# Miniprotein binders against E3 ubiquitin-protein ligase makorin (MKRN), part 4

Target 1, 323 residues: E3 ubiquitin-protein ligase makorin (MKRN), of Arabidopsis thaliana (Mouse-ear cress) (q6ids6)
Amino acid sequence: MSDRILCKFFVHGSCLKGENCEFSHDSKDPPNNVCTFYQKRICLYGSRCRYDHVRAASNLPLSSDSESLDRSISTTPSRHLQQQGDNNDGDKSSNVYCIHPREYPICSFAAAGDCPRGNQCPHMHGDLCNTCGKKCLHPFRPEEREEHTKECEKKQKHIEALKQSQDIECSVCLDRILSKATPGERKFGLLTECDHPFCIQCIRNWRSSAPVSGMDVNSTLRACPICRKLSYFVVPSVVWYSSPEEKKEIIDIYKAKLRSIDCKHFNFGNGNCPFGASCFYKHAYSDGHLEEVVLRHLGSQEGETVITDSIRLSEFLGGLQIF

## First folded at step 7 (miniprotein)

Design m28L (from b0 with R28L)
Fold by ESMFold2-Fast, scan of step 7:
Structure m28L (fold): chain B 323 residues (1-323), chain A 81 residues (1-81)
Amino acid sequence: as target 1 above (323 residues)
Amino acid sequence: SKVTIVVTVEGDPEELKRIARSLRFLALKLGLKVEVRIETDGKTITVRVEGSPEEVEWFRMLLEILAKKYGAEVTVEEIES
């Protein structure tokens, strides 16, 4: 439901619409706000505007606030006076355009959440963002509003995740990971195939260990120290997760970052990546074409390079498993 | 086959307490028979680990990581069995 504004005509006993009035006839509802667009001469609704078309003078006889600031802001320097393609050579008159409402800046104090002038500020206050509670949404820039909303929701989700992650301990050293001495140490090392928490240093040190009992080094070091599930990559993260969806989001963001970096093992098609389709790095050929295949290992011929058969992903998409 | 190792860890008393706590937790999590003793000098831990060769080596790797993190020196001795 849209916000109900007290009918200005009802307050003065002059409303002719009675029960059919779109404004509230309940004296408990808030009165009409002053139209800031009209004060800046940019209101497009004229006499049909839902807000009061009033020039702010002074609220009280003892008010020290003046109209000079509003007048100055309403005028704004003609910086956006544009006489480009419209002004034809030999033109006997110029097409002069007034500054468009989308070019007006919003109040930076209100956008930061703390405007010392409050409701009496002559500067245009943005619309309220329900996520951050700040008047930071520009009424005439829908693309900026949408971008802010997305970034703001992402930021709030991250702050909440940080709070939920504060007590997570490393499974090896038992330290609270986000309470470590240095920022470089305040990171989790996520494994894709299990949910055992590790600080980035402990899991990287595990991956760098040297087993001596003739164990398969690659399989041992890629395994979780606790449950032995294999994960090819350690995903650094400053937050832990509460759901499989949150975990996937963390992993996908990291994959996206690495996807811009050429894989050293793939080497533009001249090498073999041991991670294949599971590799987070970019598998691009020298012509810029991306690898879109599932790799099937056929074997190594003792002293020869491993043989890999390539299978196109498009052959397995639909309702089927990859292979 | 069952193997036993005895590991001596030498270092700072406060860091050794952290190592001992972590080793006891890991032993419980991995289901291994491990005895962790802080010696009376407060500068030495003696760790006895029993299990398969693979299990014992896995635990030794974890112990080495903890020792390196807390600046402790590790000496490993295998007991005949």
Scores: ipSAE 0.664, ipTM 0.914, lowest interface PAE 0.9, mean pLDDT 71

Design m29D (from b0 with K29D)
Fold by ESMFold2-Fast, scan of step 7:
Structure m29D (fold): chain B 323 residues (1-323), chain A 81 residues (1-81)
Amino acid sequence: as target 1 above (323 residues)
Amino acid sequence: SKVTIVVTVEGDPEELKRIARSLRFLARDLGLKVEVRIETDGKTITVRVEGSPEEVEWFRMLLEILAKKYGAEVTVEEIES
């Protein structure tokens, strides 16, 4: 029943306004709304804008009458630079002045969805995007078409994932995770080694629990509350997955984010990281060189000996997996 | 060795119903013998858990996070049997 526009930042899991957001956090609402200010290159919200930033319009004078009319009044009478030559055939001022087709703006209304003027519109309508159904693809700007298509497909995939995730319940509190009262609670906490769903709060509370003496704290708190499989990291996500490949993608994105942060346990080579090669954080020496472990620790499980079969070949071979 | 604990959870009646439901489902998922009763005052639930010391402690930890989430107070008593 809501005619509200789906929040762009919520779709990407980065909305800062939460419950106070003016835009919809319901995946059923329309996902694409073109930012007309960005098309005119005057959007002051930049990357924080809730509307889609599409480069459909340009600063060409052939855009809307009212826009060029205001500027022509003050510029024209300032002084006679045009009188310099008295142009030999200026009378034919249909003037065969050619503007390259790529520089002509597309209709902002058609790019936003539907143009009320339809085929009678005096402005160039963009080509139809098959993903969002809007005439937002500029016929003569192939790089902008590719950028829109790629971003639009990612957005649609994420919206579909949000829809598929709506019925997922937390294994602990049994709430539908994406229907929880506060935005901070509408996140999954993924475990790498099992597929039991948890809301971020329940799994974090489990990880921070204090078992009584007689239980292995590490094995208990790093284990799934339901199946006991060990997972070192809780991966926050606003969507669930329907395949191992989707799960891996979510985990890899989070790993990439953590790889920019120095590991406190590794401490630039002066400490021992209990997670070893499984650590998501950056293992870098003080000189900036990354630790690369080719072989793992030997299979001692008593308390994990410091005896390692770790061959640090990155310094010797110059890094093996750079593409 | 088999142990039994009795846990009393005190809080808001509506939140206690949610806690009781979650505890019953967790008992089934974990395969534990658990009795969950909402007392007649509607302000307390009594939970009886039987199992190995490790099983009972595991379940107690889950109960504690549910109670904390819904603002309820937990009292644990171990019974000899």
Scores: ipSAE 0.636, ipTM 0.904, lowest interface PAE 1.1, mean pLDDT 72

Design m29H (from b0 with K29H)
Fold by ESMFold2-Fast, scan of step 7:
Structure m29H (fold): chain B 323 residues (1-323), chain A 81 residues (1-81)
Amino acid sequence: as target 1 above (323 residues)
Amino acid sequence: SKVTIVVTVEGDPEELKRIARSLRFLARHLGLKVEVRIETDGKTITVRVEGSPEEVEWFRMLLEILAKKYGAEVTVEEIES
C-alpha cells in the first residue's frame, strides 16, 4: 500500500484541483480514510469533506438489540466496563459515568486503519471491516455496523467499476474517457437505449449541433451518433457499466436527482414537454399536483402479446391543450 | 441521389492526426465512403465524403464536433458530381 489516500472527489469526478490535489487520483491507492474532525463535530467541509465521516457516540434512546448478547464473552467488553467503573470512583456524580458502552466513541486511529498504541490504547477499538480492512465497526451499535458495511461495499464496488472503466474510449474522439485532462471531461455520457460509449463533451456537442435544412432536427440530435437509436436524456456518469442492472442503477440515481427540479418544457402545465413519459424532470402543476402517468397497451390486436407503455397525461391528450 | 463534399480542416499537426484517426474509424464503422488525407504541409487534412445528402450531413456534424474539440478550423465545399 502507498501512503497516499484516494481522492473522494476524484472518484465522483468532481475534484477541481487536478494535479495540485493533496490526495491520490490513482484508482490503485486506498479508497477511504476516517474524518477525525467529523467525529468531534468540528468538520467544516460537510458533504464535501475528502475523508469518510464516521459517526461519534450519541444520546440515542433504548434499543431492543440490548436484550440479547450480540457478542461472545471477550476482553474488550470487560475492559470497556472497567473504564466506566474508573469514572465512577473519581469525582462528582454526573450523567457521564451512567452511560452505556454503546455511547462510547471508537478510536479514530484504529478506524483509520492503524493505531500506534495497539492493545495499550485507552480508547475502544472497533471491529475489523472485511471490506475496507479498518477497525471501524462499533462493537455495541449493530445498526451503524450494518450501515457502514452497506456503504463500504458500495464504495468498493464503485472503485472496482472505476478501474474496469479506465480503458473505455469515446466512440467519437477515441480518447480514453477517464484519462482526459480535466475533471469535467472525465465523465461518460450514457444513452438509455444503446451501449455506445461517449465522453460527456462529445455527446453534448452532438446534441447541440445544428443540422442543415432537410434533416429532422429532433430525431437527429436525440439519436445515437453511431446506431441512431433515440435516447432523450444524456446521463452523466464517472463509471461505465458491465451489466444492464448497473446501467439501470446509474440512470435511476440521475433520474432521482432530476425529479426534484421542475421541467421547463412542462412549465407547470402551461407548456408541452417533448419527452413525455421519458422526461426525468418533475412535471408538477402550479398547485404542486403531479402530472398523471397513463399506461397504454400495445400489440393487443394479435391477442397473444400485450405490451404496456408508460405515457404522461399531456402526451396522451396530445393537441387537446390550447396554449 | 449522391452528393460529395470536400472538407478542409486546418490546425495543429498532432491534433490533426487525432482527428484523422477518429474520422477514419467513424467512416469504417458507419460504412461511409470517406477519404481522409493529411496534406504534405502537416497543417491541413482534406476529407472527401460521398453518399446521400443525409449521410454526408451526418458525417459533417461528427467532423465539426471533432474539429471544435481539437481547436481546428473547418471549411466545407460541396462538389458537383
Scores: ipSAE 0.635, ipTM 0.901, lowest interface PAE 1.1, mean pLDDT 73

Design m29M (from b0 with K29M)
Fold by ESMFold2-Fast, scan of step 7:
Structure m29M (fold): chain B 323 residues (1-323), chain A 81 residues (1-81)
Amino acid sequence: as target 1 above (323 residues)
Amino acid sequence: SKVTIVVTVEGDPEELKRIARSLRFLARMLGLKVEVRIETDGKTITVRVEGSPEEVEWFRMLLEILAKKYGAEVTVEEIES
């Protein structure tokens, strides 16, 4: 009966606890709970913490004991012009200082979604985030507001995508993909050239199948099992898409990930990659320099030269040799 | 030319129902002439696939994937047709 918080790891498809997770694996539940350890400056998990790292705020002035030594050793000339040449007029009548509003902690209950004290709360309530509906935006920390807004919009978009993806069935096994037994199985395998849904396991099993002699193995296994359109890469995703733009975003994220991994076929310039300019992996020489991409010019039937494709230098050089 | 295979799939009755449903769906999507029969013992499916050699092999590959997923045994026999 108690409110459950959406599991951070489930949202990213990486929760190892499955049904035994103490957080919700229902995409309808709220995605965050506020980390009290972070507000007390004792959280050891940093960005890997399951709870939101939100700084609390109070409308009560506090004495400031924080004097930054690093601020006194600033290398900027503009701070050298602060008049510190006075000998006896600089005594302060009190060691109690009002803190700047930027340093006030925001109410952790309001930041988590609901403050029992409402408008009568003695602590400063953050501004409302239109995406999550929580008063978690600090009025005087624009950098934290921007970081939260960007991440919150990303989380909400992902939660909506998870909701829309719940009933999608694999075209081969007809199982609801996100309802499979293990987290590793709760992934789609996207094909770049068609929109037929497959669970990652069925499409990988197709790609690793052994057809009988007489079939072109490469074209068969790289083809969609349903429509036969060729797609060289299977893109794993924990969500499906509702538009070409969403599909492109999923594919581009995966491409960016693979671009950090050296291509085994290119082999630092010592091999030839059959995927060429279409390869998602990194084509780098042993000294770290990236392979150059060139535009291919083809003659048209009208006698005009048109640019139809980009090619990598290794493809161009490889075309000059026959075996 | 046209070929026909008969595939016998043996396994758990509930898993065989899932296999039969998937095979019927795939036959429709691929436009193939496929007969899927769950035998009276509830432990065996008989699948008759008719088409070109390539079409029949394509469908057999899909059937093998489903059988492996659901822990079923597959026996393939080619017949003249």
Scores: ipSAE 0.667, ipTM 0.914, lowest interface PAE 0.9, mean pLDDT 74

Design m29Q (from b0 with K29Q)
Fold by ESMFold2-Fast, scan of step 7:
Structure m29Q (fold): chain B 323 residues (1-323), chain A 81 residues (1-81)
Amino acid sequence: as target 1 above (323 residues)
Amino acid sequence: SKVTIVVTVEGDPEELKRIARSLRFLARQLGLKVEVRIETDGKTITVRVEGSPEEVEWFRMLLEILAKKYGAEVTVEEIES
């Protein structure tokens, strides 16, 4: 049985085992398998588990009984029930307990993909998730449906992007980037201002190269090796993009990560950052307040379109250079 | 004015083929006049690059990155233009 399950951590670019991983790093293999231990509340791996943690309501043993029931009759509150003994045990054995449909657990087999009992299953089958094709959406728990739909769409978009990225070659070394020997090498280095593909190693080597003293080091090394467009940051990514919107998402995720790190050039207001408003790092003063961003209007001579550009207060006020 | 450099790259025959392929691709992408010749010994590539000093240096930087990746030795000689 050589059926391999796609590595959960490889899909997120966080697998530490590389070639020694027991799960598949081939995007063609199935993207998930349900963690049986999590469903039984005994998974010890938590977020490190390689199987999908699908929340099924625990199958607690069904035990009766409500200690005392007040059953309202839908006809009138003033009508008396017949207070006479029944000659059979059927009425006494009937469970008249009504629970909200929200409390019913969904079938864990249907939630995992396919139920062996099909339409004959005594358990409630979830609604079909159109993204993953599994009956995992609880009909009466909208918050769980929304959470699953959001994460499932994100996961499938990433898997699709990974598949579409397989044939992309580095513009410098011409290797298929995702086919490189080591996991650290299977990353793209995105430039914000152009769409030329580079593997992370080649673009980092360009950024660290030593040009002859006649060249402006700052402009040369921050330029794309192919088109010369300036991009201050190299954005590492395990997938390439098929649209400007996908590119923006990749860049924004990286920006959010760097925004938590203090900018060394800004130095809590004591320095001047050469990247200004384009800087991905955090520009915070020593008291914790963030640098104020101001907007400038850029006019177009060929149209009445006004472009508003964002500049930081340090750029707007200018830095005083003491000679 | 235009300058010309001749770069000699020495290394493993299979890695030199990869370097030559990448250099030809980069020359085309950059619109530079570059001649890449694999010598008969199979262990040496001769690269002739013609252009402005800036263009020639740009291409040399890319060549150095490729040579380092594939463990090849680079020797650069500038020719009078």
Scores: ipSAE 0.665, ipTM 0.914, lowest interface PAE 0.9, mean pLDDT 73

Design m29R (from b0 with K29R)
Fold by ESMFold2-Fast, scan of step 7:
Structure m29R (fold): chain B 323 residues (1-323), chain A 81 residues (1-81)
Amino acid sequence: as target 1 above (323 residues)
Amino acid sequence: SKVTIVVTVEGDPEELKRIARSLRFLARRLGLKVEVRIETDGKTITVRVEGSPEEVEWFRMLLEILAKKYGAEVTVEEIES
């Protein structure tokens, strides 16, 4: 464990041996058995540390700026000089101050994906995140590791959703929605009551249409152009969904955004909102308290009363054959 | 009663090909009798739609949003059946 040497090729992202490498692929293990914590004054063990305590500044020889030495300085390799303080157990100068490892920052370059200094970097490199492939996990901050893992998995889910959404065509214009010319056009318009895909432009243009014949304008425009199921809101999204749970998450995020905006139709209790409990906007009275959802009551044949709650959204419909 | 409309769509030749393709697909999906012809000038589509007044108007609305998206000009003529 503690005696393992960090793989230099792994630090550079070029190790071909993977799990079969004889060197450590854990940034906690120091390169060449040197204590990186001591180099940054964060080693807790001082002279009792199992790794070599070498300062990065010691890698640069200090040249004498004074001409106090004779030409007797040998051009041949110098002999070993006696170290000051040869007492291993009685050396009181080996008790050095160290900060807690948790407080040392990780290398920003390694955390971003690639450090040009690799194993020679003076900064502590984080552990590899298997999801993003970056050395961004702090070895001594488990709460940060957990938080990164959760956020990284969420980001990877989004990337996967973008990938899976690439071939989805608008039910009206048949264009691949995410391949449209402008970023503003590369959005889906979701309907809550069905799974027919539309680009945001086509479904919003449908909602803004003017029927000429004796059609009910309100119900026609809020109906799906394909299946006629009524949905009150068009939910913009940069990704499509592969499950009812993913669809609900997209809708809930949009609802949360609209819940901070006062409903124009409700008008602080002075108007009537045609969407009622299904409205995504904020229904607040002028004193600031929120409208309560009304419960509906049904009588049973045996005299028992059954209560049916008012649902904000109708049941979601599966259109899995359109994927 | 059954009604028929004839719709003339004028615009860019490449966009008109996209409109024609979408209209033919939508006609099949909605189960409507629709004939889509790209005229020899390549700049005009003639669309004939037959069905109930409600079905024909629904399809006209879909055609209008496609035309508006691609900057095409629409002229509608109603024919009694």
Scores: ipSAE 0.643, ipTM 0.902, lowest interface PAE 1.0, mean pLDDT 72

Design m30H (from b0 with L30H)
Fold by ESMFold2-Fast, scan of step 7:
Structure m30H (fold): chain B 323 residues (1-323), chain A 81 residues (1-81)
Amino acid sequence: as target 1 above (323 residues)
Amino acid sequence: SKVTIVVTVEGDPEELKRIARSLRFLARKHGLKVEVRIETDGKTITVRVEGSPEEVEWFRMLLEILAKKYGAEVTVEEIES
């Protein structure tokens, strides 16, 4: 079939020409790839424009590029007409009146997902973020683009983790943890030394249980109800993990939160913390200095003595997953 | 040596079914000899647990946290086994 151009107004249901339209009303035909802003001398993207920069005399709607436009953000498919390479979309003699493209704000409607003004919008539309699908990346502010990309990927990772966590059941009450009645109950209680899932309520109730005759209360209550491995802290999380790396990230975020809080058991050096080097809370003296941890290493050769080294608490805690 | 306890759990019928399911799962997981019977009144569960003193005490603690969570009343009796 003939090379026909899809009517953008028909796609949005706003074409007033109906059957008399110059463009195709068949969704299978390709969209117009000609930059109308360049033809009007107002294109803000210059060589970074996603549409073909063609002169009105040519009126060619399609670019000849074998690469997918969806893969490359802030690129143009134009081969020949982009050789101009000049981003001065105005009178060359009037450089005093030129504004840097970096200073132009991006369209807030396009950045939020959809601009009702479409191609007639007077504001610059941002480049497409592949993660959120919004035109929110400013083509001339690389620092802002990088910041958005990092936050957007982080949010998407969290959504994926929530989906993967939906079927995880508590090993004690057998309820699907994220399906519980109240938001406060829709939390996991992670143990550092094993991978048995618990809802926050069940593992906290275990830790708070009454003393058991003939058993060491401290070791029993800090042990996993299923495998009996000792874990000093219960780490609350709204998501479960699928890898050791994800588990470590959850634990490290929680440790970072607790490191800003003074340990009540350590009491600025005046008390003894039962968790010692394994404590997630801040062990600081009254003068603000952090507690140093002493680690002992025993040599493998017969007759070698214990080697004592001083390690900062944060450095020691990084190895505790090994125990 | 082996120890046997009999635990009576009284509460809401629907919550007791949840407790019974969890107790049977935990017993299988630990390989412990446990009999869980829902009485004909539907308001009482009788749990018979046999094992080492340590195993029996561990299981009793799990039972008590489940009962407390679901608002059930627990009575424990030790018998000769």
Scores: ipSAE 0.560, ipTM 0.871, lowest interface PAE 1.4, mean pLDDT 71

Design m30I (from b0 with L30I)
Fold by ESMFold2-Fast, scan of step 7:
Parts: C-alpha cells; sequence; structure tokens
Structure m30I (fold): chain B 323 residues (1-323), chain A 81 residues (1-81)
C-alpha cells in the first residue's frame, strides 16, 4: 500500500522487531515520513526516531540560524532548566536536533569569493579553501571537499607554473614562448636529457632537418641542438618546470598518455615502425606482450630505415639508462 | 682540423635583426667563434663560422632553421677545409 512507510532500520539490517514492526519491511514502499515532533522540537528519540527528522529552510528563523553556532553556549543557559551541561560529547543517539545539513546548498556568492550579505546571509556559507581563498567547501559533504581540494590544487599549481614560465625564451629563436602570436605556438618542446628550452616549432624543425651526408642521423637529429645530449622524444608542454620533480611529472604524464595507444606503424608486430625504440606509442603484439625495450633505431624519413647502435628508451633525464 | 664557412643571409631588415640576435646568442652558448655582421643595406647579414666540421655543420643547421622561420634566403660558401 502507498500509505505504508519503509522501516529505515530494516533497510540497514538493524531492525530488531521483525514482524512486529509498525513500519514496512517491503523495499517497494516509500523510505520516509516526516517527524512532526521534531518540527516542533519536542521529539525525544533523536537518531533512534523512526520518522525522518527534517527542517525546511523557509521555516527557520533567519536571526536564530545565523547566530546558532555563535550562541550554542549562550542558548543553552537561556533554555528552561539545566538540561544539558557544557559538554556535548559524541552521544548523537540523544540528539533531538538532527537534520541532514549536507542537503543544504552553500551560498554561491561566498563560493565565488565574497558575499555582500555577510553573516546576515540566509544561505549556508562554505568553509575557506586555503588554496583559492574562497568560501566554497561544504561543511558536511566530505566527498565534495576532497574533489574541490584536488582540482583547486591542480589549478593553482598550473597557474603558478604559467607565471614562472612567462619569461622563458626559446634557445633558438629567443622569443618568449608563452608570448607568441598564436596559441598553437605557445608550447614548449621539452627534451628528457637536458634543460635547454625550445618552442615546439624550433625543436620539431631541428628534428626534421637534413644533416650533411655521413653524419649519424640518429645522434644528430635526436640530440639537443645546443648540448648534443640524446633525447628519445620531444615532450610538448604549455608550462616549463622549476624542479627535476616537476619535469618528471610533465614527462610521465605525456608518456602515460601515448603508451595507452597502440602504434599504427608497428601494427601488432605485422608492420615496421620507422621510429623503433624511440617510438612514443605502445608496441604490443596481438597476444598482448610488449616488444623488446632494446632495439635498433629506425630513421624518421618516410619509407627509409637507418640502422644505428641499439638504444634503450630513456624515461628519466637519461639517468636510468644504466641499470 | 678547422673549417670556416661564410654564410650570406638575405631578408627583411626587421627579421634579419632577430636572426642576428639569435645567431650571436647561439654562438656564445655553444662556444663557437662566430662573427655576425649586418651590412649597410640592412637587407643582408654575413656570418663567418670557424670550428670543427661537426661544430660548423651544427651551427649551419641552426642558422637555416632560423632563416626559414623568418623567411630569409641562405647562401653558404666554404673557405677553409
Amino acid sequence: as target 1 above (323 residues)
Amino acid sequence: SKVTIVVTVEGDPEELKRIARSLRFLARKIGLKVEVRIETDGKTITVRVEGSPEEVEWFRMLLEILAKKYGAEVTVEEIES
């Protein structure tokens, strides 16, 4: 019957009354009924009450709610009889004042940085986020607080990295990389084995250059134009780094992205990849096993294969090429 | 063994100033003996590069990348083997 209320204790497997329960043990019945005693603040059962303890926002006194946390101690003496001591220890089972505070939305103005109504605002103000400085953390939704904190920290770290990267110039063209005319040009091309900055276009142009006949194409084109250190790949990035740890993070994110994608040229062992061990994509056979890490390097020219010394794919600043 | 090349770069005066600045920086950074002269017409720069064959070739490659980027024309002449 539609008039029956689902037993909340039965839903959690904690009902001790079985067939003698006044509430429904049929999962098809509606799960709640509002406690009228709680709405009148006379319910004595607290969390043991079988009815739902809910307050509508429109029924709350604006001045009483804004001052409730500030006057929790002051309100106790104003009540008739010393019914409660100053210690409200963690016995929630006797709390007549139970609502689901997580259901109330936080003030959008305070969450955006400033609320013009301040303490007189009828909406709940969030807690201060130390990262962004806004009152955007819901006091009673820990999952939302955690999500905001992670995203806010990532955003602030990115903003800080952008600020630190503003004056970085390309070692070839000397343009401030993040100040270039088009957004597509505002990218760094990181090399794993050295810290020389290049805009993505200049380092890619170097990689596509034709050295004089007789030079080792691999050692020439995959080497840093300035220091000659060999780097297996160019890592595109919209930010520069200030520490080896930040550089490793940028490189690892890019490698993880490309390693999840099967190499079209390798074609599960049925094709031949012109980049060999220097390929950024996944070289896996049809049965799922990975191709060997140590391979002969293949040239970058279409349809041409240049065999040089066997090389290992370096992952970290060249330091892990020796085991 | 030392090799010397003379490179003539022709282009727009404003772009040539950018090329000259970059070449002087690169020469200093990689430790090569390079002389960069902007001619009186403002439309030509003359670059003299001296070093080992490998060093000179690396610098020539860098110069050609810069010239292509800024729309300049490059002519290379070898003076000493």
Scores: ipSAE 0.600, ipTM 0.885, lowest interface PAE 1.2, mean pLDDT 70

Design m30M (from b0 with L30M)
Fold by ESMFold2-Fast, scan of step 7:
Structure m30M (fold): chain B 323 residues (1-323), chain A 81 residues (1-81)
Amino acid sequence: as target 1 above (323 residues)
Amino acid sequence: SKVTIVVTVEGDPEELKRIARSLRFLARKMGLKVEVRIETDGKTITVRVEGSPEEVEWFRMLLEILAKKYGAEVTVEEIES
């Protein structure tokens, strides 16, 4: 409905055309586009230009191969009083100003993937991003190009992971996990030691179950319901993995999040954490220093020394007590 | 030692079909001897589980999680060692 350009003169309170104006007098409509010729330092219309001329600091003049009059000079101090180079009476050359191309906006339609105006578009089209296939990279803003590239690759990897995860079913309820009714239910619960898929709800329900037959509650509930491999933590994820490297990345991100949270079991050195060195939570004393991790060395039956596990100092000292 | 339990699950016919499907899948993946029968009334399934006491209890826990999720009632009717 706002297929009109905002009237420049109306914005300044000087439009004499009222209801008969060709341009919009509605502040919701987009302002007059910045002059393409002025941004390229070739505008000959000066103050009579229909597009907005933006003045900016420019360190480089336009190079001309045949005419010195084509060189753009800023008249910043005063347009009416300074106009240095007023060697001829004729509005043309003296109305050209320098502006850095960095300040010119790129075409939003081309940046979205398809510009209906093509080569006739008055806006600058960005360079093609090889990841998303859109003309969204600004030629003169290297910081924006780098940021877009990083975010675009991240977004495309996530979209691909979501597509690959669509058909994965929970091993307990057999529902397609990403097709569940609520966003909270559309999460996987990863186990570190096996690759059996579970929805977050089913694996958490298993972890909170009460075995009544005298089984070891700790080993039973922290084991995979299918293969019995022990995994101390359930890692929530909105995507499944296709490689061990992707799985490690998901787990490491979650570990980093939990490492900022104080462990309730360790309780600043006053409690005992059953997970020891495998705990994802922060083991810090009340003064803020972290519990030291110690490598445990055991002899194999072949007589060689093997590092079997990484343990925390408190676990090592506790293991040396014998009746 | 081997133990056998017989479990009766009562509920909505459509939800019982989901429970039966899940139980058969889990039994196969875990390598357990489990027989799942949907009774002629369509409102009851009978589950026979054979294995060690630990295996049988493990499977019973999974069955109860599924029953609770789908609003079904669980009754253990027969236990054989």
Scores: ipSAE 0.567, ipTM 0.865, lowest interface PAE 1.2, mean pLDDT 71

